# Miniprotein binders against q58433: the designs that were tried, part 9

Target 1, 377 residues: q58433
Amino acid sequence: MLFMKYEGEIAIGPVHPTMLEPHRLRLFIEDEIIKEAELVIGVNYRGIELIMEGLPPEKISILSEKICGICSHIHVWCNVTVTERGCDIEVPERAEYIRAIVEELERLHSHMLLFGHAFEVLGFETMAFRAFMIREPIMQILGEITGGRAQYSCPIIGGIRPRCNIKESKIPALLERLEKFEENLKKLLERTVNDPMIMSRIKDVGVLDKKTAKKLHALGPTARGSGIHSDMRKMGQVPVYDNFEFEEIVFDDGDVFSRLAVRFYECFESVKIIRQGLKDLPNLDKRIYNPNYELKEFKPIDVYNEAQRGQVYYSYGLDENGRVRQVKIRTPTATNLACMEAILPGHHVSDAELIIASCDPCFTCTDRMIVVKENKI

## First folded at step 21 (miniprotein)

Design g0
Fold by OpenDDE base, look of step 23:
Structure g0 (fold): chain B 377 residues (1-377), chain A 93 residues (1-93)
Amino acid sequence: as target 1 above (377 residues)
Amino acid sequence: SKITIEVTIELNGRTYPFRWRVDSPLLLRYFLRELVEFLKEYGVKEVEIRVTAKSPEEAKEIAEIVKRILKEAGFTDIEVRVEGDEVEVRAEK
């Protein structure tokens, strides 16, 4: 995040190249204290929804993958799930397992990216570096499974792409790499919580109380950091997760520490899910795709999943011509940024970036912060 | 004026550039200590460090500190170049 410290106003917002109007958070500052924060919600998804309108569902998956560079998998998975449910398409169990494994790997690398960024914001550059280095093995695993580091294209209607099939012969090496990742993550956590300089900057800072979080409909780790149970994987919205033993990580204090801690401990749960998934894979039916489906007309249906940032929502219908209608897409970013908007007033400007970062706005979007200098009147 | 430190490492066949800015010699020493621990932990065999100091005198001091720290990290081949306020250090082990 390029903090351009300008006198009076800081504009912080994710600018995704695909979004014509990014979300913007304007901070009005007096004597280094944030007096007001204004979230301008960009019409981010409306353009994409309009482009999707009237397309075949197979083409929509390609567009959904481009919505987010960090969470491309969850968008594609939600997208195909709408068609699968609407058309009563059976998805092979092995395909759903691999979809979940890839999602939890996506969660891991995304959380590690956030930790790296949070440490950069804090001025702990070596800890940032450690987080980025711990992330790389996960990116390599994703590359080996999906054939790509950014665009996985793993889910398709009726299953997964053949290239995304995890070979049994690779499972031992994957498990070993996950073990090493977990060890390194544990060391990073121990270093973080035992550093009083880090803890003084994140504890009791940027408190989102449970009442405000509920009122503003906080999602994912932002909600869970404020003592709110909010995980679509635990709410029965994603049935494949019923095969896995894992905990929903919740903290009560609602501060920057709590939002980071939720993600740290959630990484260990993601590793547990992946281990269970990999262990079960050899015993599942080898089918990874159902080619025997027919597209049929259906009214818009609601599909939820749990991205690294929280609840993702997809809805659309299919018309008599097999064309998608009434597309709606919602991501947790705008809602979680609104929570940060609400708590920013009264904080020192030096904490603003950290507070905003703690809700994990999409960094592929945030790399282009446009600071608007409004001139002093 | 901030001291700018650029560290480039090679790890697992990839090059990783990092850029840090520190305001004080204390923060610099803290960073360098953490860098050493990192280099040891990850088994880094090659490192390049570029530092832009506030003065030529400070650059010389920083160069000596960096050299000492890299030796403590187990590097045996250390090349140090100081030009004005810029320090370039390359090390291998």
Scores: ipSAE 0.007, ipTM 0.297, lowest interface PAE 10.0, mean pLDDT 83
Fold by ESMFold2, look of step 21:
Order: sequence, then C-alpha cells, then structure tokens
Structure g0 (fold): chain B 377 residues (1-377), chain A 93 residues (1-93)
Amino acid sequence: as target 1 above (377 residues)
Amino acid sequence: SKITIEVTIELNGRTYPFRWRVDSPLLLRYFLRELVEFLKEYGVKEVEIRVTAKSPEEAKEIAEIVKRILKEAGFTDIEVRVEGDEVEVRAEK
C-alpha cells in the first residue's frame, strides 16, 4: 500500500511582516473533485490590536489604514467614529457626506477589481480588461479628492483632512465622469448576463443556501447573495446614509452569479449615493472639521460600518490618560471564507478559485495551492 | 486543448497580450467574436494574432476566418502568413 499526501493552500488576505498573516484554505482533492476544505485562520487581528493598545487615538488611525489595502478608508472611518462617539464629538455634516462619498467610490473600485479578477480566473481576459478599464477613472477621481490612490486617508477625528474637501467647481466634472462610468458598467453587466459562455460558469455554481448562510453568519454581499438582508448602512448603524435614497440589493439563489450580481447592482446604488452627495454638498455648511473637542475617558463602545465585503466592527475605550484600551477589530473575511469552506466539497477543483473569489477576500500573497490526500490501496 | 490563440494589441502606449486555449469550434468562434467587439470598442488600430492550430489544414481554415473577421472590423492592411500549423496575422487600420 502506498500513502501519499496532497495539500492545497490559497493565501488570502493582507500580509504584513509585523501585523497580519494571510488566511489559508487547504483543499483535499481526489480525482479533481474537492473532498474536504479546511480553513486555517491566518489574519491575526490580535497582533494589530495589541500594537494599538496604549496609543493615542490619532495614532491608531495610521495603523487601521494598513489593515486592508483595498478598503483602507472604511477602516479609518470606523476607527475615528469610535473616538468621536465615545467622546461625544460633533462631526460637521459636510465631513460626514464626504466620508460617505469616498467610501462609495472605494466600493466602486473594489467591486470592479473583483469583477476583473473573476473574469481572469475564468479565462475571459477581454472582459477582465474591460473591468479594469472601467475601474481606472474611479481611481483617478479618488486620487484627485484624497491625494492618494492606494492609501487615501480622508477621515480624521472630528472631520476630514482639508485636502479631501471637494471644491464646488469640480462637482460638474465629477458628475459627468460618474455618468460615463455608469454607462460603461451597464454595458459590462449586459455583456455578462447575455453571454451563455460566462453564465454557464457562474450560474448554479458554489451555492450557499440561506439556511447555511444564516447558520454560519455570512456577511455583506456573501449574505445578500443568499437572501439575507444585512447592510449596516440600512440598519441605522451609519447615520449619514439616512440622507441618501438607495436600495439594499439581495439575491436568493446563493450561487456565484448571485454574489457577483449583488456587487454589480450595488455599484449602481453607489453611483446614486455619490451623485446625491455631490449635488447636496453646495447646500451644506462649509465646515469640515471640529477643532473644539476634548478627549475624555470612556469604556469600550461598539461601532459598525459596511465595507465592500460586509460588516466591519471596531471597539475600544480611552483610559484617563487618553490612551486606547481593549481594542477589538473584526472584518467579514474569516466568516465568509468559512461559508466557502462549507460549500466547496463536491466541486471540481477548477471551480475552487472562482468560488473563493466570489466572497471577495483580500487579494494578497503568491502562495501555491498544495493538494493533500491520503491514498490507501 | 489543441488550439492556442495569442493576441497582442497596443493601447494608450502599452502593449497588452491575450491568450486563449480552445478545443472546440464553439469556443474558437466565441473568442474571435469577443476579440472583434473588443477591438472595435477600444478603437484598436494595430493588432497581431498568432494561432497554433491542430493541423496545417485547420491553420488554413483559421487564417481565412481571422482575415474575414478583421476585414469586418475595418482593418485594411492585413498580412497573413501560414506555415505548417502556425498562423500569423498582422493588421492595421
């Protein structure tokens, strides 16, 4: 008898030498069919939580920005909100609007990046190219507003950085560029949905049914693709969104198509939010920062927001010396990967990367998949 | 798979390669149709296409298909070379 082991690993999530370690998903394969999938938790928020412990709240914003390269704004926004609520700091309405506009721009470019990657995984390289080209103008807009394309720290405690204020003279051009993005997005969606070759690879593949999604606590578009209403922007957790008319996008079939479709239609809703925000800005008070705040001791409080991948959670308090204590940070990646872990058995190994990508984990690392299987004859 | 299609285009000062491997006439026609729509949509003026067919006879057939498709896309200066099972097409508008 001959015993052989095969192990597959996919490095998922941000990798940082001092702060974060990627998740690993091990695949056990027989005759190209996945028999077992095993999630090994690699993202170590305990390390970054410990580094943040005892620092001033202004300084931990820099660290929160580094947690995720594609969603740095939402992490900084969630972080400053903990101190703002804990210290009863009033944030100017204009600043809250710009925070939301930047977040929705971040949602747009992040969803487009996922579409491009999904098309690459499927071998539809011209479609991937289209997605990346549609994405580029959004990156340019973000760079113009925030000064940074990769790391664009906009929120500060009590407001936004002065350079992130959107000049009224720029709004007409921004609206025109958004309209062009919307037109191109519509064409991309129509090409996808009307293409049987694409649809055959994503429809009825990687099904996460509603019962399993609830049991495993799926979040964000992963949950909304399985029929679950779960969006912190609609659940009263982010008050500025009460000023915008938009819809929560939910699909019921739980397949790869549904998880991608949620994101496609969310992009149209993000355009609606950004357009409304830009049109409202001239009518708002011009203040973007509250300089007259005092930090005070507070016990840990919970803050929730909605990142592109789902719920983000921050909790900490301040001690009597103004130092951050009892830091807890949670993102949806680990729970959504657990959902993919649960549904992977029975699929052909060639679908694994697509199914995993459909919950939109962070794209980092170059690790190779290693197949692990025991043979017994 | 038995047929490889490699496409090189220039857009915005950058060179972009695309590669497909197909084993059915359905997929071959699909990717060639997608290519034509892509070239039209982005206003590509110069394209190079290399195909490795399964046989010299198939290479001749594919060469004619590629030439026809590029003509329909508005390319005027089309150079086609077929040698064995290899096809090389260079086209300009």
Scores: ipSAE 0.338, ipTM 0.755, lowest interface PAE 3.4, mean pLDDT 83

Design g4
Fold by OpenDDE base, look of step 22:
Structure g4 (fold): chain B 377 residues (1-377), chain A 93 residues (1-93)
Amino acid sequence: as target 1 above (377 residues)
Amino acid sequence: SKITIEVTIELNGRRYPFRWRVDSPFLLRYFLRELVEFLKEYGVKEVEIRVTAKSPEEAKEIAEIVKRILKEAGFTDIEVRVEGDEVEVRAEK
């Protein structure tokens, strides 16, 4: 019996050249069953930290925005927060509200992108198209608020850019667009859960048990899909979220369905947050930027936020010359992919792409799974 | 077959090698554009790009794309070498 060893390689990386292909997942396949999965962490994953070293904090923020085309805002926000905390810089409440609104919009469009991709992988092209069409209004809103579709440049040290200030006159139209988005999302959800063909492909598939998820340090929706509470917004790490009523979505089954369902229901919570934020904005002080700050020396400070994929971490200090030192950046991708590596063995190769997609790796650089047939003669 | 891209930049007296793979000339253009924006922003004066294409024809196309993008980036001295499926580009400004 000619054992056809198939090797599938999935390259996963962010858009920024310094972080491209930070992770590879190799699949060893025998008789269409995954026998082994290997996560290779790219050596250059820390390249961005090295480039940031010795730069002024303003320049490091610009670099952070370019790390990921899908989650640029959260990187910038987390980055500026390090300087703000280290230098005791007061950020106007209105600026923090807008940072949160933009983040939840980023979460929405990212989740919709994942749903579109998941439906493509499942062969449901019509559903994929619907997901992408539902996403488009969110991208437009982001563009209108920030002046950019992918790179928002919203947070700056001490607040937000003036262009990112949400005018009160626009709030009614934004709320209407969010309502329409929510209606369309409900319809998409209903169609998904009521389709037995979709449900059969995602339910009881790619199960990450709670013990394994904890052991491998699953984060964000990947952890929450396995019954683990993991949301920095709820853990007091991002104080602005204390102003909003929303739920942490958790599922217990740990399958592809659960990881997708967490994100589906989280979209409704994101809409709730945005609505609350928009409704409160008129009542807040109009200041969006604190110009009255001085950079001072500080030792590295840990800052956490909750990206669409899970916990993001930034740490650095400033030296006496106002240069960043000891830069550390962690994204949830590595640990979440390690969870997928652990659960992939024993699954059919046709489920591999979906299982991997269910942890929401950065699709902008996710090469499609290339199955290389090595005919070892 | 993936297009392999190797980029080496010099910044603040340090050499930074970057290596990534893309499946399409479109993605290549996208990443090169982002690279160029980076090079502009940080005042990088010298860049070396090596690309392994899928075919000699694709290599020529890639070479033209890279050259155009670097020109748009303000590089004035651009050396392009195509050998088979390999493209080597060195640019200075």
Scores: ipSAE 0.000, ipTM 0.282, lowest interface PAE 12.2, mean pLDDT 83
Fold by ESMFold2, look of step 22:
Structure g4 (fold): chain B 377 residues (1-377), chain A 93 residues (1-93)
Amino acid sequence: as target 1 above (377 residues)
Amino acid sequence: SKITIEVTIELNGRRYPFRWRVDSPFLLRYFLRELVEFLKEYGVKEVEIRVTAKSPEEAKEIAEIVKRILKEAGFTDIEVRVEGDEVEVRAEK
């Protein structure tokens, strides 16, 4: 039997002309069914690591901020933590609380962006509109706290920037705005799960079984949607989270629905964390910065944290001149994109963009796909 | 061929476009019902809908469906024009 074969390319991830190349996904299609997927990784962390080599650690934060436009806080937080642990720098408790609050706000707005894009890909434009409207107040809160909506460098070595200190007088209004967000999120979730047309497009689609997820080292919501308990906040890697009551959200079916559901329910857990953090702030020491630190030589220190997409890893040491050495940076994007190579075969091409988006929010920054039709002979 | 549905609403002083392309009468009705729920939820007072149908006969059927949906949403000033395959609807509350 003769088959028509198609080859397509989709640019995946944020495009920044000066720093980042998008990931590319090549699809080999026969009779509208994906037969093979090939991921071509566009982000070059080796180049960024080389640029960082030999710089003072303060300058690494500036470069780290530019790695991801929607997750800049977690990168800066990881970076300062490497130096803080390597130099035995005590960080005030209030600063750690605010670092976590800002990260959870970042998780909220990033998950909402993914929901909006997923609905848009599915053609549910009114649902996409709802998601983006629910997201906007979170972006406003972040801008008020940090001075920036996307690149807001709250952590500094030894603490947080003074502008990021949350005034106690602001806390009641922040709590009320968070409650409104939570209410609207509940409505969005209910509209999603109660609509058979939406559910038919996301349930039992793009299944990543637990065995394959483990073999490919899936991270974050991709892993937790396939039954894997893997959250750096629950695994003792980020000590400040020991102060908050929250649950790791895990679903077992590994479909698009499960990966979205993990994110939906994680948003409620993020609300719980932020609420607890805000309520505790008035009872904490007012220091937000430790001026009494000295940089010293240290061998590479590994730091892990949990971004909205999953694990982020930073490692480096300082030499005797206070310069950063042996930089390693890993994000969940490349590992989770490898899962796409395993998921996509066997699916109709019309589901490709949704499946890809459900595994890594970076896919939401592109709508370019090139499908090449092979002539029938 | 596909039916194209373009909707423009005004909300908080800004105009928002929505677009659907559907290949079945079931999907057409589904998205029109979703539109009604959205218009009701957000208190939309002005809407413009343009539909490019597959045939003049389908355009006439769609015009009646759109008019019914807008009346359900509380619009009382509804102007409908059908010409060939095209339906244009303007409505205000």
Scores: ipSAE 0.380, ipTM 0.793, lowest interface PAE 3.1, mean pLDDT 82

## First folded at step 23 (miniprotein)

Design fo4
Fold by OpenDDE base, look of step 23:
Structure fo4 (fold): chain B 377 residues (1-377), chain A 93 residues (1-93)
Amino acid sequence: as target 1 above (377 residues)
Amino acid sequence: SKITVEVTIEVDGKTYPFEFEVDSPRELRWKLLQLVYKLEDNGVKEVEIRVTAKSPEIAELIAEFVKLILERAGFTDIEVRVEGDEVEVRARK
């Protein structure tokens, strides 16, 4: 269970192999009202940073893929970008396009998984199934592009893996599947907003006001649901996105509805980005990897990207031996959970799970079944 | 009410039945994905999945969902039957 309510404690997130401990929210409840919430951060990024210290950048990418099951692509992309910028490595435009396409597909399936979970928390099992069904075609597309189920491993230093090259002959079928996805998503949205029972549970519930969101440095859809512009794709931090026309989705009310609505409408923008990317791909240079680079020493460089949950940050340098130094990694989860911690007091305990879910803590990392190859004993 | 899932797999001419219960759509999804990955890893060519849903409406959704998961797993011949709250899916590779 992604949320285990255990004796007044909500455990958040799967036990990911790299996450020794889930985040926990302890709720102090009196007469079914939350009086206080205490966030216990279980993920120690400092430990991961220390493991990364002194390794070659290629090995860091492997570790980055393991940090988050569902946002593995964005972690790897940020990671390789540090080396690419620090070493002045040209990345072929086609590779950056495919990186963006894969990221937006990852965003889509992640948001659909959140919707399925939110509907389940709300007691709307029919809607949960619909959200999960709508997600599957996206997972199929990702599988076709990346050639694998578990790890996309799309970005490498200097470009993408050859298996992740999108064949032109596949583009029409991909576009058709995206159209069907968009139609189904629209139907799901319409059903959601027209259901007064759903709307009564999410509207005016778990309000994070703009002032508090700013004070607590909310990120991604959590910030955008409170009327804060916060998207690294729009802030020029990820140059490939300058090739695409899309909107930053912002809502002002700061409630559970607003945080969900940001993600719903952002899905349509992700589809737009993917369509544009796929349309442009045939006209780009065919190179997907630059083999003509040398690693050089550089001081730590800051790299930002926009994961489905918000801003991701990677920074490191390379020493004279080509080893990473001064590794720093920041993810939006802890910050956004702290926002939920702040707003939980005064709410009925029955709303706690939904409020927490609305910031999209990494529940979704459960989807990576570590296929433990059972060694045939 | 729980969702009951009965799975029958055929491997090298032998049939292996197993059953599990789930309480939620998410749990069902998770268990089905686990199953599918196991099926793929073991080269299973034929699978039968029977599901008892909580309602006929949910049964239809489960049927469609199971089909999608099996398609993702590379099954190409998929037969789906829904009768009331009962779902039967047969798939072959």
Scores: ipSAE 0.392, ipTM 0.794, lowest interface PAE 1.3, mean pLDDT 86
Fold by ESMFold2, look of step 23:
Structure fo4 (fold): chain B 377 residues (1-377), chain A 93 residues (1-93)
Amino acid sequence: as target 1 above (377 residues)
Amino acid sequence: SKITVEVTIEVDGKTYPFEFEVDSPRELRWKLLQLVYKLEDNGVKEVEIRVTAKSPEIAELIAEFVKLILERAGFTDIEVRVEGDEVEVRARK
């Protein structure tokens, strides 16, 4: 008889864990097969929602940016949009284009970070380094546009920060750097799909079927890997995207391969969006900010956008004194982790970290798994 | 196996060597990013980074990665040499 104890905990959370406790996933193992998975919710926005209550809307933008270092832009964009719609504030077209360009750059670097982590989990260190190397030029572009080394969001109520305006003289170089990124991404994809050892670890593994994905409300690439159309950019929720030709990427098999493939092909679509946006900018009005607005009282407004991990939802109202009320924030991570929790039983423990990683739960924190072996009963 | 990183910082004509080892690509990425923040925050004008990688292919990737990270820290005079699994990067602002 062999007695084995496994211990593992995956600490999943935002860049600033001192504000939020990471999610924890406990695995109960018998003979190296997962019998039960238990998600302990650590990250929730209730504390941040409470801090935001009663603040001016500009101050909650600062708090939103600090929630996540990987996806700070989408949070700020959602936040300013609530106030803009609630107060009927017109946003210059150029500002909306630049918001989208920066968000698609955010999608690129975030997807590349996940690829690097997934390859590392699989033990393919060369591929992990390739992903991180390919990612760095995108981080450089973000830093040049936004000025931030860790936080790189550009929206302000009524427009974008002046430093985030993309000068026409810089566009040719940006397009060339984007082309190089696209070339390197194609090579990475080709190396992945042509490697039988990589494919054997990700194909037909961790299957989230369409019915289960719908029942558990999977979002983003997790949902799109299971055959569910779920892209807020295509569903009319983010009007600026109507100006760009791109496709929603959907796969049907629901395996780890499908969830990663959605992200790979989304990167190519993001390149298409950024290229179109950059080429259009010289033909747009030069204004990036609308100074002619007044805040007014409004009842809670719902705003949806598509973060790299899926739907992001912000809602709040503004009272008579210009103070934010009834804040509600939802992100896809907890829901998508619940999907992974549901499908983990029956898998070998060696696949657990990969399956969990495939929903991209944010790996900027220390990774651990708690594996609790129960004696046979 | 581990990747060894040796760093030499020059500040006001004095050199400050240190080293660290990492077990994974994520750890290397994290440690290099922390190094970049330290260089930037302290106004470092000259740095040498030497990496002993696990293979020549990984060395080439790490060399480009290190170069890109140093460029983000404001270094513009960057010399990179890769010999087998050894990487040497010298950077000046």
Scores: ipSAE 0.319, ipTM 0.762, lowest interface PAE 4.1, mean pLDDT 83

